Miniprotein binders against Mucin-6 (MUC6). Designs and how they scored, part 17

Target 1, 185 residues: Mucin-6 (MUC6), of Homo sapiens (Human) (q6w4x9r395to579)
Amino acid sequence: GHCSLEGGSFVTTFDARPYRFHGTCTYILLQSPQLPEDGALMAVYDKSGVSHSETSLVAVVYLSRQDKIVISQDEVVTNNGEAKWLPYKTRNITVFRQTSTHLQMATSFGLELVVQLRPIFQAYVTVGPQFRGQTRGLCGNFNGDTTDDFTTSMGIAEGTASLFVDSWRAGNCPAALERETDPCS
Short names: E, the ipSAE of ESMFold2; O, the ipSAE of OpenDDE; V2, 0.75 times the mean of E and O plus 0.25 times the DockQ between their complexes.

## First folded at step 6 (miniprotein)

Design yb7 (from xb21 with Y53W; at its last look DockQ between E and O 0.04; V2 from the best seeds 0.00; counts 0 for: pae E 12.9 > 1.5, placed apart)
Fold by OpenDDE base, look of step 6:
Structure yb7 (fold): chain B 185 residues (1-185), chain A 112 residues (1-112)
Amino acid sequence: as target 1 above (185 residues)
Amino acid sequence: DIREEVKKLLEEARKLIEEAKKAGDEEAVKLLELAVRTLEEALKTGDPERISWALLFVSMALITAAEKLGDPKAVELLLKAQELLRKALEENNPELIKEAIKLIKEAAELLG
């Protein structure tokens, strides 16, 4: 399954459902019992402009009981707050520079993350087949059904992206807005 | 030689990208291009570990394509390749990498 965070505010779920939102919070992208040590992948969004519609991904965070790996738009990789040089390897996670503009977080447990640093900070999440039907968060539930991807953290199916996204906030942040604007914006 | 095999695989992957472009599958194009770039960069290093991780990514990208096309045989090959690659990473065994490349290449050919 592949989940993409592109264009600053666009998400495509594991089930290939595209949606857009504008939020300035940290959101849970992926949670699964298949992730060791209560691991979760999170996305940090912030304002990229003056308007509420100008939001963008600014960091990706993998958080577990053992690690807090942050990949930021400034090309800073940290673990538990400490800056790390690449390639960086933990017990089951390795962060590489794959291209001049792309970093990769590879894992031994079926999660792969590719982060495009420039010109737009974007993220691509790949999970193995063992994750089918066992994922939750902004990337959806990976069950082959796009109609239930907007399932909230409480297990309620929402009809709008904004309510769905808000349910996966990792902190106290303003409500997300659902505005359909030009994908190139 | 792993490098030569990877180069051959890259050629096959590039063919798939062109086909995806013709089909108008933008998602597939994007994913495959990213995977190819990743593998190309890994190849430059010559590091078996980097190559293995890149191949894992390539295989995952191809699985997505295979599933869309309804080719269970390709999926099977790619899953097996992933297994081999993970073992290769653990055991530092270049032979496993070569075997994985063969499987990935075969899958790519099926998808082309």
Scores: ipSAE 0.124, ipTM 0.546, lowest interface PAE 2.5, mean pLDDT 90
Fold by ESMFold2, look of step 6:
Structure yb7 (fold): chain B 185 residues (1-185), chain A 112 residues (1-112)
Amino acid sequence: as target 1 above (185 residues)
Amino acid sequence: DIREEVKKLLEEARKLIEEAKKAGDEEAVKLLELAVRTLEEALKTGDPERISWALLFVSMALITAAEKLGDPKAVELLLKAQELLRKALEENNPELIKEAIKLIKEAAELLG
């Protein structure tokens, strides 16, 4: 299953449902019982100041009871707030430079993350088949049905990306509907 | 066959990039250039699944442009292409990819 975070806040789910949103927050990208120790992958978006797209991805975070790995657009990788030299390895996670512009986080539990650092900060999430039907978050539920990929954190299917995305906020931040909106976006 | 149709689509997308540059639309340029690069990389792999993912992204980039230009016919074509691509991914059916490319190229021509 592949999920992507590209350009001006564009997302394509594991079931290939594309959408766009305008939000400034940390969002839950992927949760699954297949991730050890209550693991979750999160995406951080911030205002970009661009007229047609006002938000962009600035960091990706893998959080579990053991680790908080942050890969940010400033090209620094941290775990639990401490900067790390690459390649960086825990028991079940390895982060390394794939190219001068891409980092890869590989895991023993079937999650792969590739982060493009330049020219535009983007992320590509791959999960193994054991995740099928067992994911939730901005990347959708990976059940082969795009009609329910906009399922909120309370299990309610929404018809719009904005309400769906707002439900996956991981911190105290204003709802996306209260933020600046470019009518052409 | 799919490779040739993707190359034709890339040609149309590059024309749109040049038009966006002339119009001073920096955001459209960034989005379209990213979409073209993504599709070029997918084409190198020859993998129909990667090509389908890239085409979904191209169609999304073109929908953004079509909405800005107020071209509802282009949006309609691109939404139909996305539907075909999702089905192609589900069924592993390369003929649906060919149909989707045709619709995307037609939409790109309308926008140019």
Scores: ipSAE 0.006, ipTM 0.174, lowest interface PAE 12.9, mean pLDDT 78
ESMFold2 (binder alone), look of step 6: mean pLDDT 82; pTM 0.795

Design yc2 (from yc1 with R14M; at its last look DockQ between E and O 0.17; V2 from the best seeds 0.00; counts 0 for: pae E 15.8 > 1.5, placed apart)
Fold by ESMFold2, look of step 6:
Structure yc2 (fold): chain B 185 residues (1-185), chain A 112 residues (1-112)
Amino acid sequence: as target 1 above (185 residues)
Amino acid sequence: DIREEVKKLLEEAMKLIEEAKKAGDLEAVRLLFEAVWTLIEALKTGDPEKISEALLKVSEALIRAAEKLGDPEAVEKLLEAQELLRKALEENNPELIKEAIKLIKEAAELLG
């Protein structure tokens, strides 16, 4: 399964359902019992500078009981805030520079993350087939059916991206905008 | 029938979005994505009127792309598709929607 997070705050789910949102928060991208140590993949969005209402991806975070890995445009930061030289390796995770513009996080548990650093910060999530029907978050539930990919954290299928996205906030943050843009006044 | 043809059109439109992403053309990505999203939501309703309105929006986004690339055959197909969609709305004729979808898909293939 593939999930992408691309410029302009566009997301395409594991079931190929595209949507867009604008919010300044950390969101749960992927949560699954297939991730060890209660692992979760999260996305951090912040204002993009294009307009007052538009946001873009600024970091991707992998967090479990054993690991905290924050990938941003020029840094990989681990537990306690230390920046690390690449490659960075734990028992089951390796983060390395794949090309001049891309980093890769490879794992032994079927998750792969590729981060494009330039010209635009983007992320591409790949999960193995063992994740089918066992994911939740902004990347959807990976069940082959796009009609229920907007399932909230309470298990309710929603018809709008904003309600779905808001349900996956990880922390105290403003709600996501329903509109593509919101003129500031 | 219409649902399957729309799904085939969506496959082509997603390819064009990927090309726009690789080119760094975020405005094209935004316009095409919003049109595609509108069509997906319209398809869930099963309402031919909403599907036709969404297809007009897809055609409009593709016309701008075709004009920018200088592809008059794609523009002609998209304008014809829009005429069929407007007639489908006026006459409540879903067969015209199917023909419009074919033309839009052909135009998207030319642009890819």
Scores: ipSAE 0.000, ipTM 0.146, lowest interface PAE 15.8, mean pLDDT 75
Fold by OpenDDE base, look of step 6:
Structure yc2 (fold): chain B 185 residues (1-185), chain A 112 residues (1-112)
Amino acid sequence: as target 1 above (185 residues)
Amino acid sequence: DIREEVKKLLEEAMKLIEEAKKAGDLEAVRLLFEAVWTLIEALKTGDPEKISEALLKVSEALIRAAEKLGDPEAVEKLLEAQELLRKALEENNPELIKEAIKLIKEAAELLG
């Protein structure tokens, strides 16, 4: 499954459902029992301009009981708040420079993350087949059905992106604005 | 018919986005992406008005690119396209939309 965060406010789920939202919060991108130690991938969005529609991804965070790895738009990689030199390796996670503009977080548990640092901070999440039907968050549930991708943290399928996205907020932030669309339809 | 033409335009626009990425032109990337997305949304509705408006946004994004690149021919085509789109909105004439799409596509090709 491939999930992408592009263009500042565009998301494509594992099931290939595209949608757009404008929020300035930290959101749970991926949760799964397949992630060890209560691991979760999160996306940090912030204002990129004056208007409410000017939002962008500014960091990606992998959080577990053992690690808090932050890849931010300033190209700083931290774990538990400490800056790390690349390549950086933990027990089961490696962060390294893939290209001059791309960082990669590789794991031993079937999660891959590619982060484009410039010109636009973007993220690409890949999960193995073992994650099928076992994911939740902004990247959806990876079950091959796009119609239920907007399942909230409470397990309720929403018809619009706003409530869906808001349900996955990791903090106290303003409500997200949505521009829902399906380019494949 | 119109959808097919728009599809071709989208393909060209995506190429330009990639080029802008390579060039590190963040503004261009954002503008083009926004415009493309808006167009895709508009196509889903099938509303000629929304499509025309979206195409205006696309043309505007491309005009900015054309100006940066110093391509007056592209600018001219895009300005003409905008005029056609405005007329299309006023006259409710889908043929004008089609013509505008052609011009926008040609301009995009020049910029690619």
Scores: ipSAE 0.022, ipTM 0.256, lowest interface PAE 5.9, mean pLDDT 89
ESMFold2 (binder alone), look of step 6: mean pLDDT 79; pTM 0.757

Design yc3 (from yc1 with R14L K22E; at its last look DockQ between E and O 0.01; V2 from the best seeds 0.00; counts 0 for: pae O 12.2 > 1.5, placed apart)
Fold by OpenDDE base, look of step 6:
Structure yc3 (fold): chain B 185 residues (1-185), chain A 112 residues (1-112)
Amino acid sequence: as target 1 above (185 residues)
Amino acid sequence: DIREEVKKLLEEALKLIEEAKEAGDLEAVRLLFEAVWTLIEALKTGDPEKISEALLKVSEALIRAAEKLGDPEAVEKLLEAQELLRKALEENNPELIKEAIKLIKEAAELLG
């Protein structure tokens, strides 16, 4: 399954459902029992302009009981809060520079993350087949059905992206705005 | 210094990865990335054997790219590099590794 966060405010779920939202919070992208140590992948969005529609992805965070990895445009921060030189390796996670503008987080448990740092901060999440039907968050539930991708954290199917996205907030943030459009349009 | 030469090679490899990405050749990206990663890990150990093995993987990835692009000169250089690396492993000769790196770098430059 492939989930993409592109263009600052566009998301394509594992089931290939595209949607757009404008939020300035940290959201759960991926949570699954397949992630060890209660791991979760999160996305941090912030304002990129003066209008509510000017929002963009600014960081990706992997958080578990054992690891905290924050990938932003300028640095990779780990558990100790220090910027690390790459490659950085833990027990089952490796972060390394793929290209001059791309970082990759590789794992031993079927999660791969590619982050484009510039010119636009974008993220690409790949999960193995073992994750089918066992994912939740902004990337959807990876069950081959796009119609139920907007399932909230409480297990309720929403018709709009805004309510869906808001349900996956990791903190107290303003409500998200939505515009369901094809990110390739 | 082998490490310095490998560093230069890595820089070239990264360029190729970027080009492959721009071209939408995801397979090439993956192969090159894996090879590069293996090389980086090998460098951490400082073990000439591991380095040589990793360089073989890099050369193989580049051969595939060269074949796809139709660059026989690059293929030839890379095949020669592989031979040197095999000899290096057999003879425990770091100089052969250095020579191989040069060839691999030259090939990478041709592909870039």
Scores: ipSAE 0.000, ipTM 0.194, lowest interface PAE 12.2, mean pLDDT 87
Fold by ESMFold2, look of step 6:
Structure yc3 (fold): chain B 185 residues (1-185), chain A 112 residues (1-112)
Amino acid sequence: as target 1 above (185 residues)
Amino acid sequence: DIREEVKKLLEEALKLIEEAKEAGDLEAVRLLFEAVWTLIEALKTGDPEKISEALLKVSEALIRAAEKLGDPEAVEKLLEAQELLRKALEENNPELIKEAIKLIKEAAELLG
């Protein structure tokens, strides 16, 4: 199964359902019992002047009981806050430079993350078949049906991406208004 | 009976999730989301073993919160609940599950 974060704002779920969203927040991209030690993959979005959209992907975080691996657009890889030289290996995870423009996090538990650093920061998530029907988050539920890929953190299927995405926020992020303008700017 | 008590516990857990989001505590949000999701799915099955396993996850997330807040009464209740749940799984004793739920609810109320 494949989930992608492209163009700074575009997401394609494990069941190939595309959507776009904009927000300045950290979101749960993928959780599953197949990830050891209560692992989760998270996506960090922020406003950027270098992207066509108002917000863009700036980092991907793998968080578990042992690790907090951050791969950010500044090309620095950290684990638990400490910068790491590549290739970086733990018991179950290896992070390495796949090409001059791509980093890869390979794991023994069926998760693979490829991060494109240039020209645009993008991420590609691949999970093995054991994840089928057992995922949740922005990448959807991987059940072979696109009609319920927008399942919220409370287990409710939504028809719109915005309600679905907002339910997976991991922080307190203001609701988007149609246009926010500062009269003084 | 267990279903109704679990639903009341879920209401308290949801309040704690919103507090964790407001605090920007990514680890707390992650653990609570996983625990709540697991409990909701277990409740749909009606399987006492799956419910017990989910309640262990809830207890673990709440212990982290209780330790961060320095609430030893909540920690004690949650540790007792975990022991009861492990025994319930070994002995197939649903009365232990009900007692554990009461302790977890009391702890969650202390933390909220």
Scores: ipSAE 0.043, ipTM 0.516, lowest interface PAE 7.3, mean pLDDT 80
ESMFold2 (binder alone), look of step 6: mean pLDDT 78; pTM 0.739

Design yc4 (from yc1 with K21Y; at its last look DockQ between E and O 0.86; V2 from the best seeds 0.00; counts 0 for: pae E 11.8 > 1.5)
Fold by OpenDDE base, look of step 6:
Structure yc4 (fold): chain B 185 residues (1-185), chain A 112 residues (1-112)
Amino acid sequence: as target 1 above (185 residues)
Amino acid sequence: DIREEVKKLLEEARKLIEEAYKAGDLEAVRLLFEAVWTLIEALKTGDPEKISEALLKVSEALIRAAEKLGDPEAVEKLLEAQELLRKALEENNPELIKEAIKLIKEAAELLG
């Protein structure tokens, strides 16, 4: 399964459903029992301009019982608040520079993350087949059905992206605005 | 209806997660998300045993939060809820589960 965060406000779920939202909060991208140590992948969005529609991804966070790995737009990688030199390796996670503009977080448990640093901060999440039907968050439920991707944190299917996205916010923030559109447009 | 009551509880838990994150308590965020996830999965099965076990996990997460915040009333409610849940498991009594959910929800409200 492949989930992408692109163009500052576009998301494509594991089931390939595209949608757009504008929010300035931290959101759960991926939660799954297949992630060890109660791991979760989160996305941090912030204002990139003066209007409400000017929002962008500014960081990706992997949080578990053992690690808090943050990859930020300024190319700083931290674990538990401490800056780390690349390549950085923990027990089952490795963060390294893939290209001059891309960082990669590789894991031993079927999660891969590629972060494009410039010109736009973007993220690409890949999960193995063992994650099928066992994911939740902004990346959807990876069950091959796009119609139920907007399932909230409480297991309720929503018809709009805004309500769906808001349900996955990790912090207190304003309501998100949504626009369903092709991420490639 | 247990499902309806759990839904209300989940809403309260959601609020607490938001507050924990705002406060920078990422450990609390993690624990609460884990507990909520477990509960939602348990609800899908409809198995009272699994639901009770999941609620115990939720209660434990909330106890930690309550202790950190210094709310003894919330702790007391949650401990009582845990006892009810254990009893529910032993007696296979869904009414005890409902009572426990009520207490957990009340505790969550106190913490919010």
Scores: ipSAE 0.017, ipTM 0.282, lowest interface PAE 7.5, mean pLDDT 88
Fold by ESMFold2, look of step 6:
Structure yc4 (fold): chain B 185 residues (1-185), chain A 112 residues (1-112)
Amino acid sequence: as target 1 above (185 residues)
Amino acid sequence: DIREEVKKLLEEARKLIEEAYKAGDLEAVRLLFEAVWTLIEALKTGDPEKISEALLKVSEALIRAAEKLGDPEAVEKLLEAQELLRKALEENNPELIKEAIKLIKEAAELLG
């Protein structure tokens, strides 16, 4: 399954449902029982211009009982606060420079993250078939049904991206403006 | 209704996750998030046994938070809730589950 975080704060879920939002928070992007050590993938968004509608991805975080790996817009990779030279390797995770503009985090548990550093900071999440029906967060539930991809942290399927995205905030931050979460609305 | 009481508990748990994240307490964020996930999945099944087991996990995560904060009242409520949940599993008594949820919610409010 594939989930993408692209410029303009666009997200495409594992079930290929696109949406857009404008928020300045850290969000749960992916969590699953398939991730070891209570792992979760998180996305950090920040203001990128003068209006509320100008937000962009600034970091991706993999968090577990063992690691807090941060891949930031400034190309610095840290684990538990310590900057790392690439390639960087743990028991289950390898982070390396895929190309001059892309970093890759590969894992032994079926998660792959590719981060585009330039010209725009973007992220691409790939999960193996064992994750089907067992994911939650901004990337959706990966069950082949787009009607419930907007399932909130309380297990409620919502019809709008803004309510869905706000439910996945992982910090004390303001709610996203509804008009700015769907470019077609 | 057990579902409605769990929804109220989840609202309090979300606040605690936000506070733990703000404080940089990675272990607390991880434990609370996993416990909340387990409870949400249990509710989808409708199985009282799974719901009770998930509530035990929520209580355990909250006990850790209560001990870190030095809040013995919250710890007492959570230990009582765990005893009720174990008894509910043994006796198939939904009122014990409901009482446990009330105690867990009260403890979460003290920690908030």
Scores: ipSAE 0.006, ipTM 0.200, lowest interface PAE 11.8, mean pLDDT 77
ESMFold2 (binder alone), look of step 6: mean pLDDT 80; pTM 0.769

Design yc5 (from yc1 with K21M; at its last look DockQ between E and O 0.88; V2 from the best seeds 0.00; counts 0 for: pae E 6.2 > 1.5)
Fold by ESMFold2, look of step 6:
Structure yc5 (fold): chain B 185 residues (1-185), chain A 112 residues (1-112)
Amino acid sequence: as target 1 above (185 residues)
Amino acid sequence: DIREEVKKLLEEARKLIEEAMKAGDLEAVRLLFEAVWTLIEALKTGDPEKISEALLKVSEALIRAAEKLGDPEAVEKLLEAQELLRKALEENNPELIKEAIKLIKEAAELLG
């Protein structure tokens, strides 16, 4: 399964449902019992500076009981607040520079994250087939059905991206912008 | 009814998630989200064993919040709830589940 965070504000779920949102917050991208130690992947969005209402991806965070790995737009990788030289390894996670513009976080538990640092900060999440039907968050539930990909943190299927996205907020932040369509459309 | 008590607990969990978000406690938020998800899935099955296991996760998440806030009374209530849930699993006793839910709700009220 593949989930992508592209163009600063676009998301495509594991079931290939695209949407766009704008919000300044940390959100839960993915959680699953397949991630060890109650792990979760999170995305951080902030103002892009292009317009008052636009935001873009600025960091991706992997958080578990043992690790808080942050890969940020400033090209710094930290674990538990300490900057790390690449390649960086834990017991089951390796973070390395794949190319001059891309970093990769590879794991032994079926999660892969590729981060494009330049020209636009983007992220690509890949999970193995064992995750099917066992995910939740902004990347959806990976059950093969796009109609319920907007399932909130309280288990309610929503018809709009904004309510769905707001339910997955994980930081002290205002609610996301309700408009789903591209302002330039 | 265990189902109705779980629904009330989920409403309280939403409030505590908001409190953890305001406190900047990402670990508590993450654990509460996982616990809520597990409890919702367990409720769909109607299986008291799965509900008990999910409530153990809820209790664990609340203990983290209670320890961070320095509320030992809430911690003790949550530990007692966990003991009742483990006994409920061993004895297949749904009445112990109801008692555990009440303790969890009391602890949640102490935390905010």
Scores: ipSAE 0.109, ipTM 0.570, lowest interface PAE 6.2, mean pLDDT 83
Fold by OpenDDE base, look of step 6:
Structure yc5 (fold): chain B 185 residues (1-185), chain A 112 residues (1-112)
Amino acid sequence: as target 1 above (185 residues)
Amino acid sequence: DIREEVKKLLEEARKLIEEAMKAGDLEAVRLLFEAVWTLIEALKTGDPEKISEALLKVSEALIRAAEKLGDPEAVEKLLEAQELLRKALEENNPELIKEAIKLIKEAAELLG
């Protein structure tokens, strides 16, 4: 399964459903029982301009009982807020520079994350087949059905992205704005 | 009806998630989402054992919150709920599950 966060406000779910939203919050991107230690991948969005439609991804956070890894454009930081030199390795996670513009977080449990640092901060999430039907968050539920990707944190299927996205907020923020647009547009 | 009671509990849990969000406690948010999801999945099966296990996770998440907020009454209720849930698993007694849910809800209300 491949989930992408591109163009500042575009998301493509594991089931390949594209949608767009404008929010300035931290959201649950991926949560699954397949992630050890109750792990979750989160996406941090912030304002990138003066208008409400000018929002962009600014960081990705992996958080579990054992690890906190924050990948931003400027640095990689861990639990205590300390910047780490790359490659950074924990028990089952490794963060390293893939290219001059890309960082990668590799894991032993079937999660891969590639982050493009420039010119636009973008993220690409890959999960193994063992995650099928067992994911939730902005990346969807990875069950091969795009029609139920907008399942909220309370298990309710929504017809619009705004309510879906808002249900996965992990921080204090206003409601997101919705715009159904092809990320490739 | 256990399902109905659990639905009410989920509503309370959502409120607590909102509070954790306001407080900027990502760990709490993560744990609560996990617990809620586990509970929802357990409800789909209708298996009392799975429900009890899920409720234990909910209780654990709430205990963390209660401790952080310094609410010993909530902690006490949740610890009692956990004990009831363990007994429910051992005795296969759904009535104990109902009692546990009641305590968990009360604790959640205290924290909200």
Scores: ipSAE 0.517, ipTM 0.797, lowest interface PAE 1.0, mean pLDDT 91
ESMFold2 (binder alone), look of step 6: mean pLDDT 79; pTM 0.763

